# VHH binders against q9c0y8, part 23

Target 1, 316 residues: q9c0y8
Amino acid sequence: MSASHPGILHEYTERLVAFELVGKSNVTLTSNVTRSLLLFVGGLGDGLLTVPYVQELVNPLDEIGWSIVQVQTQSSYIGWGTGSLKRDDEDLHKAVDYFLHIGGADFSTRKIVLMGHSTGSQNVLYYLTQSILPNYLIAGIAQAPVSDREAAYQFNGKEKTKELVDWVKAEYLDKGLGNDVLPRSKVENFFGEVPTSANRCIDLTDVRGNDDFFSSDLSADDFAKTFGNLKEISGSTAHSQLILLMSERDEFVSPSTDKAQLLNRFRESIRPTTSNSSLSGIIPGATHNVGPKSSPEALKWLINQLITALRSFIDQ
Below, E stands for the ipSAE of ESMFold2; O stands for the ipSAE of OpenDDE; V2 stands for 0.75 times the mean of E and O plus 0.25 times the DockQ between their complexes.

## First folded at step 8 (VHH)

Design n1Y (framework vhh_7d4b_2; at its last look DockQ between E and O 0.49; V2 from the best seeds 0.00; counts 0 for: pae O 6.1 > 2)
Fold by OpenDDE, look of step 8:
Structure n1Y (fold): chain B 316 residues (1-316), chain A 120 residues (1-120)
Amino acid sequence: as target 1 above (316 residues)
Amino acid sequence: QVQLVESGGGVVQPGRSLRLSCAASGFTFSSYAMGWYRQAPGKQRELVASITSSGGSTYYADSVKGRFTISRDNSKNTMYLQMNSLKPEDTAVYYCATKSYFWSGESDYWGQGTQVTVSS
């Protein structure tokens, strides 16, 4: 469906943009210093307006004094193939900094929540655990956190995935060629048309690769290194909160996986415990991106959950 | 609109062969990997075989290796599954699916499925 969306295109750094969707009130981050921000980052392949439920969030969030911004990183669209969580994190930090100050705002007037979809969830968790947290980033939301590795197992086969990993390690990584782009003929079944570096391939498909946060076969110790390591907010004794929202009908999660149990494992691993939000849950009837094949109640549930969460964050 | 239509299913005795076809439309067929899934009653859907967009690489589940062959004809927008030496445990609904960039977070497209029954 083709449509126009009102908003403001921001150049938050050189050659990168973010799109602020403007709601019915016509209030923007520029026009109101007390306006809070939900900064949204998509998953692999995503860019601007590629996640369908984002546009549905605009007016509900607008009503409670929040703007939603979709950020374009260097990894957007096909850029992820040669990207990394570290690079993404750098871009996100620039975006957060830009939007904190735009309109004359600062940490005393504006709060920011980072929300990720799909692989964007790795970005969120990475930001909260491996990057210095500013005092104005108050929470992270991971929507549809899934294992890219296990998705590869599901769609390509576990053995074939392992063969790929072994081959890439032997032919590229061991030779210092991690930044080389893999031949399409070798990886197109995994990554399609996206030019993919050896490093990125390993990040996404290797056991305990750099992006391996949400795999069901990870140990408690593995989760302790990620979920268990939320950083303190700078200048405060408070910690950012992490909300996990899984999709009940996520097509990228194996049917054999108990999503409720897996979510519980994630939740139980979150440290400090005060950062563990009771708002985490499973979006009923939702496909991965809560798209058109989802149950009608899925989107409503997501919206309500977000509104509840964002209100609670401001009250803290 | 993307459409995937399976055909070729049926009832056969053990040891016999079937050839499934998947006719695709509504997208650039030659640009996307494709795959066959199956779901038996009371069981989870499982990947049977997949093939890259160019047909240069294939995957098979261990249970079907040596017996099944996946292929495609991009000029006809059709994918095939040759099933030889069929076993009762191969009984399932077989689905054609796009192996489109699952990394993009987009839902795969599925056919309606075709029933394969192997029984003596």
Scores: ipSAE 0.020, ipTM 0.403, lowest interface PAE 6.1, mean pLDDT 90
Fold by ESMFold2, look of step 8:
Structure n1Y (fold): chain B 316 residues (1-316), chain A 120 residues (1-120)
Amino acid sequence: as target 1 above (316 residues)
Amino acid sequence: QVQLVESGGGVVQPGRSLRLSCAASGFTFSSYAMGWYRQAPGKQRELVASITSSGGSTYYADSVKGRFTISRDNSKNTMYLQMNSLKPEDTAVYYCATKSYFWSGESDYWGQGTQVTVSS
């Protein structure tokens, strides 16, 4: 079903937009300076309205005084192939700065939560643990924090993925051509029609590449450098909360992966321990994007977790 | 309208062969990488084999490597799966689809499936 969705399109920096969906109350971030927001970033290939559950969050969030805003970055749609987590982080910081101030708000009056789906989960973890820019998020939510490298192993084979990595290093990185787009005839099995740079390929598919936060074969020391390094909220002694929501029937996760055990390993690594939210969990019956093939209870469970979290942040 | 129609399934004894065909229409078949997927009762769907748009590169799941061969004929808008040395573990509904990538989610174009049953 095609549909129209009422909302406000914000130009948060030149040529990049974020879409604020408007709920039944008709209250918006510009009409109410204390209204808080869930800023949503999708995964590889995603853009506005591509993640199916986002539209279903509008009215539940509206009822508790929150807007949901879908952010477009330079990596949206096919732009990810020549991007990086660092570039995404810069775009997201510009969006956060914009929303902190619209309608006459400031840092003290508006709460912002960043939620990422799929590779957007890497954006969340990067923002909260790796970024050198100031942190103004009260929380991050990572839905379907999936390893791109292990997904490539599942879809393309481990040995074929290692062959790709070795070839890209030899023919591009070793020659100073990291920003060059790889020839389609050599990489179409992995990236299809998406123009993909040598650096981006390595970030996604190499062991401990720059995106490699969630692989099940990473060590506790690896997780300590990421999950163990949550940053303070700027101007505060408080730290952002981190909520991890895995999909029970995630088609991008190997059947051999014990999701509950992996989630526990992530959570045990979170520092400070006060940032380790008890609202993390596995969404029952959910596919990767909690789409139509998910069981009916999946979306309800997700909404309940999000509402519980978001309500608690306005009562801090 | 886009259509992918599988054929060639059936019931066979272990060790025998089957050849699946997928007839495509309603889109530019030669521009798409294609895959064969299967789903056994109560299990998740899995990629069995895939082939690039030109046919220049193929992939096989470890469980079928050496026994199955994927091919395509872009002039006939058709993809094939030759399945040799069939085992009871190969019993599933087999689907023709545009290839899913590790980043892209589920394929937009899927066939209705054809049943393959390997039993004595």
Scores: ipSAE 0.506, ipTM 0.833, lowest interface PAE 0.9, mean pLDDT 91
ESMFold2 (binder alone), look of step 8: mean pLDDT 88; pTM 0.889

Design x8E (framework vhh_7xy4_2; at its last look DockQ between E and O 0.55; V2 from the best seeds 0.00; counts 0 for: loop humanness VH .164 < .165, pae E 2.1 > 2)
Fold by OpenDDE, look of step 8:
Structure x8E (fold): chain B 316 residues (1-316), chain A 122 residues (1-122)
Amino acid sequence: as target 1 above (316 residues)
Amino acid sequence: QLQLVESGGGLVQPGGSLRLSCAASGFEFSDYEMAWVRQPHGKGLEYIATISSGGGSTYYSDSVKGRFTISRDNAKNTLYLQMNSLKPEDTAMYYCARYIVTWSGGKTYDYKGQGTQVTVSS
């Protein structure tokens, strides 16, 4: 199945692009300085138009004066295998800067919300916690935040995952070979055909690895280091909002996990508490990416929740 | 029980043709991307062809591109590999494989058949 989508392809930095999906109004970030932006970053394996619900957000957001842009980073598609949250963050900063200014806009006219899907949620949380935020970056939305480590546990087995981690540490990290790509024959069950560095493997699968934000076995202290460490907005004591949207039928979350409880654990860890949005919740009937196997109401719920959030951000 | 049973292998002269079949059972065949992989003696596994669940998309390795054709009949739960212009280098055990996406988004196979031997020799 093929389809065309109206939009503008932006080169926001050298060799990297982002796609602005254009809605029915035909208003773009370039044509309107007051147009606000939902900057969308996918998860592992995602690139442009790989998350189904993104295109469904275009017109609803357009109606309320928001554009949605899907960003391609160095980690897009198979690039994540040799990537890092830090590298992703650098790319995202470049994207944010580019889109802040296109069309002659600036921090006084345009607001930006960062939205991540799946592992993109780590990017969002990382972005909000690593440095002081500009006043135009007003919120982060983490859709389907999941633990890659626990996903590995679920799909590959906990013991096998541990064996992998131990092996990679011993054979690569301890020898200073963290940047080496692991043999496919050894890690294919985990990462498929994606060339994956030793460091990236550990980031995703080790306990308290660099990407280990959303695992259910993490302690309150662990969550305090991430959720509890949202940075303030430049020139203000205010902080960006963080909205967490879990999928009720997320196939990457163990069926034994109480998602509501886990979400509450995340939310309760958010500091400052004013950054803990009341709009966080569980998308009813939604699979991980709110895809076709989701209940019919799942997408509608997500859209409504986003619209509510984005309106609230502009009104304040 | 999930089963993949390959057939159609044999001895063929260079330049010859073979058609491999794979009978699938024990799972919803039409829901899965399928692949042919081969393993020459003393060498590693090589992915040579993949086909989407609906059959609308195919991929070929450079080594077989233009010579091999992967196809499927979902009504018959059967995967095919038409091999033309066979070369000695194509000598290998050929496996039908169920191709999946890992939790990380990478693609791999989780099941493969017992294989069928293809030998290309004069």
Scores: ipSAE 0.539, ipTM 0.868, lowest interface PAE 0.7, mean pLDDT 94
Fold by ESMFold2, look of step 8:
Structure x8E (fold): chain B 316 residues (1-316), chain A 122 residues (1-122)
Amino acid sequence: as target 1 above (316 residues)
Amino acid sequence: QLQLVESGGGLVQPGGSLRLSCAASGFEFSDYEMAWVRQPHGKGLEYIATISSGGGSTYYSDSVKGRFTISRDNAKNTLYLQMNSLKPEDTAMYYCARYIVTWSGGKTYDYKGQGTQVTVSS
């Protein structure tokens, strides 16, 4: 439904914004330098208010002294088709740097958690394990950490996906044309109307492509290079916590995939082991984005997990 | 068991008329924009008509505008194409399509059925 949403629009760098939703307390990150934030990044196609549960988090988080902030990156909406996890990581670091210091705040009092939905989960894992930029997050939360490659296999077929990958490599990557946009006729059954570069296609759909963090056919050695490589928080020996929240009825995960087993495989790979949060789990009755077709208890369960986690970061 | 089943095709004389139907099942039909697309033998797909989920907005390609009418009956989960003043160049396989968001968030038309052949000749 259409509505007005009170908040503060922050320009955290030229032409990129983040929207801080304001709760009933009317306290904001500018008005209270000790207030902490959950920085939220959506998945492919997402932008402001496109993930249905975000608005519902405003008041629960406000009650415990946290703002929820929705970040737009260059990849928001249809921009992802010519982007990369690396470009997203650069945008997210600019947003974190901005919020860390607005109003005279600093890392000694303000905590920042990055939460990603869907492909935003790849953003979280990239930030914490692959980025060459300094880490200032106390935690990352990955909601619906789903393999794009396995979704392509499920919806387009494994053979068709491999044929596309081989064709893109031969006709584009091998010719130095990785930044070129692919013909719509070749890719619309994968990416629809979104202009998609050869590099982006490969990142999303190739075995061990740059986005391929969550596929169930990856080995323990593969997971060791990602989940096993959490970075220190800059200026300390502490590491960020990692919380993984799968949706029980996720429509982008094959019915044959055992989500509990897959979650265990991710968690057992997390290093240092102190970063492996006990709050990870499977959201009961939830669809991919915990939307209206979810069981009634799904949203409440998610909110309770988030509140438990966020309270624990202040108590330290 | 999502299904789109096209029917009503056949052989007609130039200047004749046909009415195509598409029976939809296995999804909430009234939530979706729908389209008719056609493919002449050995050629690419042409998006010829679209209709909004509530039926209030339509679009037609220049090749069929004024001759074809898209409509829908959401109570019957059925999409229609009334084709008048048919020409030999309208000969093609006709498909009903549902406007969808792919797994990647991109939007496209999903062609599920076998189509229905329309042949216009004397």
Scores: ipSAE 0.360, ipTM 0.741, lowest interface PAE 2.1, mean pLDDT 92
ESMFold2 (binder alone), look of step 8: mean pLDDT 83; pTM 0.817

Design x8K (framework vhh_7xy4_2; at its last look DockQ between E and O 0.57; V2 from the best seeds 0.00; counts 0 for: pae E 2.1 > 2)
Fold by OpenDDE, look of step 8:
Structure x8K (fold): chain B 316 residues (1-316), chain A 122 residues (1-122)
Amino acid sequence: as target 1 above (316 residues)
Amino acid sequence: QLQLVESGGGLVQPGGSLRLSCAASGFTFSDYEMAWVRQPHGKGLEYIATISSGGGSTYYSDSVKGRFTISRDNAKNTLYLQMNSLKPEDTAMYYCARYIVTWSGGKKYDYKGQGTQVTVSS
């Protein structure tokens, strides 16, 4: 199945692009300086138009004066195998800067919300916690925040995952070979055909690895280091909002996990508390990516929740 | 029990054609990307063609591009490989394979059939 999508392809930095999906109004970030932006970043394996619900957001957002842009980072598609949250963050900063200014816009005219899907949620949280935020970056949305480590546990087994971690540490990290790509024959069950560095493997699969934000076995202290460490907005004591949207039928979350409880644990850890949005919740009937196996109401719920959020951000 | 059963292989002259079939059972065939892989004698496995779960997207290796066509009939739980303009270099055991995406988004085949031998020789 193939389809065309109207939009504008932006080169926001050298060799990296982002796709602005254009809605029915034909208003773009370039044509309107007051147009606000939902900057979307996918998860592992994602690139352009790989998350099904993204194109469904275009017109609803367009109606309320928001554009949606899907960003391609160095980690897009198979690039995540040799990537890092830090590298992703650098790319995202470049994207944010580019889109802030296109069309002659600036911080006084355009607001930006960062939205991440799946592992993109780590990117969002990382972005909000690593540096003081500009006043135009007003919120982050983490859709389907899940633990890659626990996903590995679920699909590959906890013991096998531990064996992998131990092996990689011993054979690569301890020898200063963290940037080496692991043999496919050793890690294919985890990462498939994606060339994956030793460091990236550990980031994703080790306890308290660099990407370990959303695991259910993390402590309150662990959550305090991430959720509890949202940075303030430049020139203000205010902080960006963080909205967490879990999928009710997320196939990457163990069936034994109480998602509501886990979400509450995340939310309760958010500091400052004013950044904890009341709009966080569980997408009813939604699979991980709110895809075709989701209940019919899942996408509608997500759209409505986003619209509500984005309106609230502009009104304040 | 998951099964993939290949058929249609045989001896063919250079320039000839064969159509391979793979009968799938024991899983929801339409939910999975499928692939044909082949293994020449003394060589490793080679991915030669993949098709999306719905059949809307296909991929071919350079070695078979333009000559081979992968297709599927989800109603019949069957995968096909039309092989035209066969060359001696195409001689191999051909396997039908279920091609899955790992939790990390990486792809791999997790199951293949017993294979069907294709021999191209004058």
Scores: ipSAE 0.562, ipTM 0.862, lowest interface PAE 0.6, mean pLDDT 94
Fold by ESMFold2, look of step 8:
Structure x8K (fold): chain B 316 residues (1-316), chain A 122 residues (1-122)
Amino acid sequence: as target 1 above (316 residues)
Amino acid sequence: QLQLVESGGGLVQPGGSLRLSCAASGFTFSDYEMAWVRQPHGKGLEYIATISSGGGSTYYSDSVKGRFTISRDNAKNTLYLQMNSLKPEDTAMYYCARYIVTWSGGKKYDYKGQGTQVTVSS
């Protein structure tokens, strides 16, 4: 539905923006009150308001003193095709740093939660495992943490995907051409008309490619390097909480995958074990993005889980 | 089962007109942006016209703009191309195509029909 959305456009670094939606209270991160934020990053192709549940979170979060902020990165929309998780992480760290420092001393107790949808879930896990974390990143939330490689297997075929990977390695990576954009005719069934580099293709579709965090055929040792490697919050011995929210009817997960068992494998790998939130779960009746094809109870369930989590962080 | 069946091609003199049709089945036609694509003999594909799912927005390549009109009848699941002021350069195999979104969110064309030949010669 077309609508106007009141909010504040923050330039968190030169020419990159984040949009803070304003709720009924008209209180924002720039108001003279303490206020915390849920920083939201979408998946491949996403940008402002493309994930349908985000605007439904505005007023529930506002009621408990939280803003929702949508981050645009260099990878937003079609920019992901020549990007990487590392580049995304650099953008996200700049956004977190910005929001930690807007305002005065009364804002020094601000809590920040990073939430990702779809491949934004890879951004969350990468963020929490690559370096010592800044203060106030008290949790990461991964909604629909699905494997891009296994989606490619499901929709393009496993052998077709491996053939593409082998061809890209031979014709590009082995020749030092990893940054080159692949011919559209070779990749359009995977990536459409989005210009996609050889490196990006491999990151998404190769076994243990750089984005390959959530595939069901990874070993416990693979998960130990990611889920088992959450970093401390800077200046303390504390760690971020990690909340994993799978969609029950996720169309990008193979019907043969047992989502409950896979979620359990992710959760049992989380170290430190105190970061393994009990609020993780499977959103009943939800499609991948918890959109209109979801059961009506799906969005309510998601809102309840998020409110429960965010309230608990205020009491700390 | 998805099918796109093109028809309406033929031999026509320069300056003449033809109307191409594409009968669609096996999918919800009104949900999809559609296109006409042509391939002249021995040359590459040219994407010449597109139309939004509701019919409210169109695009034309410079080579056909002002001469060709894309339209659709969602009640009949049919895409059309009205071709006026035809030139020998318009001689090609014509295909209708559905824009689709891949698992990664990227768009691509599906042009799976047999096509319909248009030949413009004196």
Scores: ipSAE 0.377, ipTM 0.748, lowest interface PAE 2.1, mean pLDDT 90
ESMFold2 (binder alone), look of step 8: mean pLDDT 83; pTM 0.824

Design x8Y (framework vhh_7xy4_2; at its last look DockQ between E and O 0.66; V2 from the best seeds 0.00; counts 0 for: loop humanness VH .164 < .165, pae E 2.1 > 2)
Fold by OpenDDE, look of step 8:
Structure x8Y (fold): chain B 316 residues (1-316), chain A 122 residues (1-122)
Amino acid sequence: as target 1 above (316 residues)
Amino acid sequence: QLQLVESGGGLVQPGGSLRLSCAASGFEFSYYEMAWVRQPHGKGLEYIATISSGGGSTYYSDSVKGRFTISRDNAKNTLYLQMNSLKPEDTAMYYCARYIVTWSGGKTYDYKGQGTQVTVSS
């Protein structure tokens, strides 16, 4: 159902916006320097208000002194087809910088938690592992972390995916044409109408591609390079928390995959161990985006888990 | 078995009108976005119109916008394309297609019918 949502549209950089959803208190990041924010980034295909549960978080978070902001990056909507985690990370840094200071706030007054949905989870993990983190970025939340590669296996077939990867490598990457957009007729079954570069195709579908963080067939060594490489907070021995929230009925995860076991494998790989939050878990009855086909308790569970997490962060 | 059966095509003069129908069976029609695609002889497929599962949203290519109207009756499992002000350039095989979202969030079709020929000629 179409609806209007009160909020503030922020231009956080040239040609990119983020939407701060305003709750019942009408308190905003602009009006209150002590207001903290959950910075939300969607997955492939997502833009503003494309993840259903986001709007449901507004008032609960508002009640505890948090704003939720959904970020539009260059990868939003169909932009992911020619994007990269690196590019996304750059955009997210710009967003974080903007929102840290808006309203006259600074690192002493405002905290930021980064939350990603789906492929946004790669963005979160990437953000936490690439560079020393500022003291105001206190946690990352990965909701519905899934393997795009294994999703391709599930939807298109493992062999067909491998054929695609091999073809793209041979015809594009090996020829230095990684930035070229693949013919729709060749990749439509994988990427639909989204113009997709050779590099992006490989990032998403190749074994140990740049986005391959959450595949169940990855080794402990692979996980050590991502989960095991969380960066420290500047000026502190502390590290940001990483919370992993898998959806119990995630349609992009093979039914044969033991999600609990997989989650444990992720968690056990987190370094430092203090960054492994006890709040990680499986959203009961939840589809990938905790959408309408989820059990009624799924959204409530997610909200409660987030509130618990965010409260705990402020008390630190 | 999933089936999409198009009908309503034919020969029409420029400026004329046709109404295409697509009878869907073998799947829950109301759950899917549907599309009309066309293929002129010797040319590639062109997406010309899409309609959401509930019928509340429609999209048209620039080539047919203002002239064609896509609609659906979920109770009858039928997709329609009203084509007005037909032009010779509209001559093509027209297909009904089940439009889906890939794992990556991209849109494509996974099934299409056998098609119905539309010929616009004086």
Scores: ipSAE 0.460, ipTM 0.821, lowest interface PAE 0.9, mean pLDDT 94
Fold by ESMFold2, look of step 8:
Structure x8Y (fold): chain B 316 residues (1-316), chain A 122 residues (1-122)
Amino acid sequence: as target 1 above (316 residues)
Amino acid sequence: QLQLVESGGGLVQPGGSLRLSCAASGFEFSYYEMAWVRQPHGKGLEYIATISSGGGSTYYSDSVKGRFTISRDNAKNTLYLQMNSLKPEDTAMYYCARYIVTWSGGKTYDYKGQGTQVTVSS
C-alpha cells in the first residue's frame, strides 16, 4: 500500500542485505527476547517489497512472535540472469547462519522457516535437498511452485523453446561458453532485457535443467531425486517440514493442468514421509503472487494457513 | 488476434513532416505503454519514443528529441508519431510496439506489424 515501511536492514554477509519488517509490538530479531523468523525469498525479478502479500504478513506474524525478513541475494532484481540455484543457495545459507547468531549464542530456541515465492520455491527445495544441511530450518514453504520450462512452453511455444535450448547447447555450452550472456535478440521474448547467461537459460528452460523441479511431465523417479531427498541436519536426525502452497488461478500454469493432482504427486514423493505437511494446499482464488487480481479471500486464506503452521512450531 | 497496423509513411524532403499512425486491436490498448521503434536499412533497431498507458509520461531518444512527438488516443486505440524537421538519417522502417513483461519477469517491446517506410531524401 505504502512506499514507506519501517524495519531493520541487516547486512548478513558482505554487500548482501535482508530487510526485517517491524510490526506493531516493536519487538525485533535483535531484541533481548526469543523471536522466530520467516525468511522470505522472491522469484525472478523480485527484490525488496515486490511480492505484494509480504507487507500484509508483518502484523499477523508479530502477534505470534515471528518476524518476517525479505532476503536480497545476488540474484535479486535482474541479477538472476547470470546466477544459479547453487549461488542462491550459498547466499541463503549465509543469511540463515547470520540470523541464527543474532542477539546471543542461544539459537536452539529460535525457529527459522524459509519461504519462497515462484522461483524462490526452487531455492527452498534446493536448500532442503543438499548433501549437507548445516543450519536447521524447522520448515520450508514453497508458494507457487511453478515450472519455468512449462511457462516458457505456454508463452513462447514448446518447439521454439526446444529450438532455443538446442541452439544454446550447440553454440555456447559445447564451446565452453556457458557463462557468456546470450544475445538479447535471441532471448528477449523469454527473458526480456535481463542479461541471461547460456547456463541460466538452460537451467530454466531445458528438460531436467537445474531449476526444473515442478514440471508436470516429470516422472516419479525425477521427483524422488528432489522431493524424495530431503536431508537431515548434519549430526542430527531432524528433518524440515515442507509446505507447498499452489495458487488456484496461477496465470503461469496451463489451464489444462490439474493442480490438485500435481500437488498430490509432489506430496506423495516427499521423503521422509514425516516432512509431508498436511498444511499444503491450493490458495483459493489466488493469482501467481496473490496480488490484487486475486479473489478477496485469497490473502486471508494464505495468512491463516501461515499462522496455523508457524504457531504449531512454537506451541509444541 | 493482436494486431498493430502502422501507416503514414512515405517519401518526404529534408525538413518536412510526417505523421505516423498505429491502429491497435486484439488487446486492451489503454492498459499498455507503447513505443515507436525504427530500423534503418542494414542496421539494428532503435527505440525512439515511448508513452505511458495513460499518456502522461513520454521518453525520446536523443536522435529525435525536440523533433518528434509521440501521442495516443485511447478512445480510438491509436498511437501516433508526429515527425517534424525530418533528416536523411531518419530514413527507416517504423514500427509501433507494445511493452510486455515476459513469464520470467523480463521486460521487452512486442511488435507484430509490417511497419511503415519513411524515406527522407532530396
Scores: ipSAE 0.412, ipTM 0.758, lowest interface PAE 2.1, mean pLDDT 90
ESMFold2 (binder alone), look of step 8: mean pLDDT 82; pTM 0.812

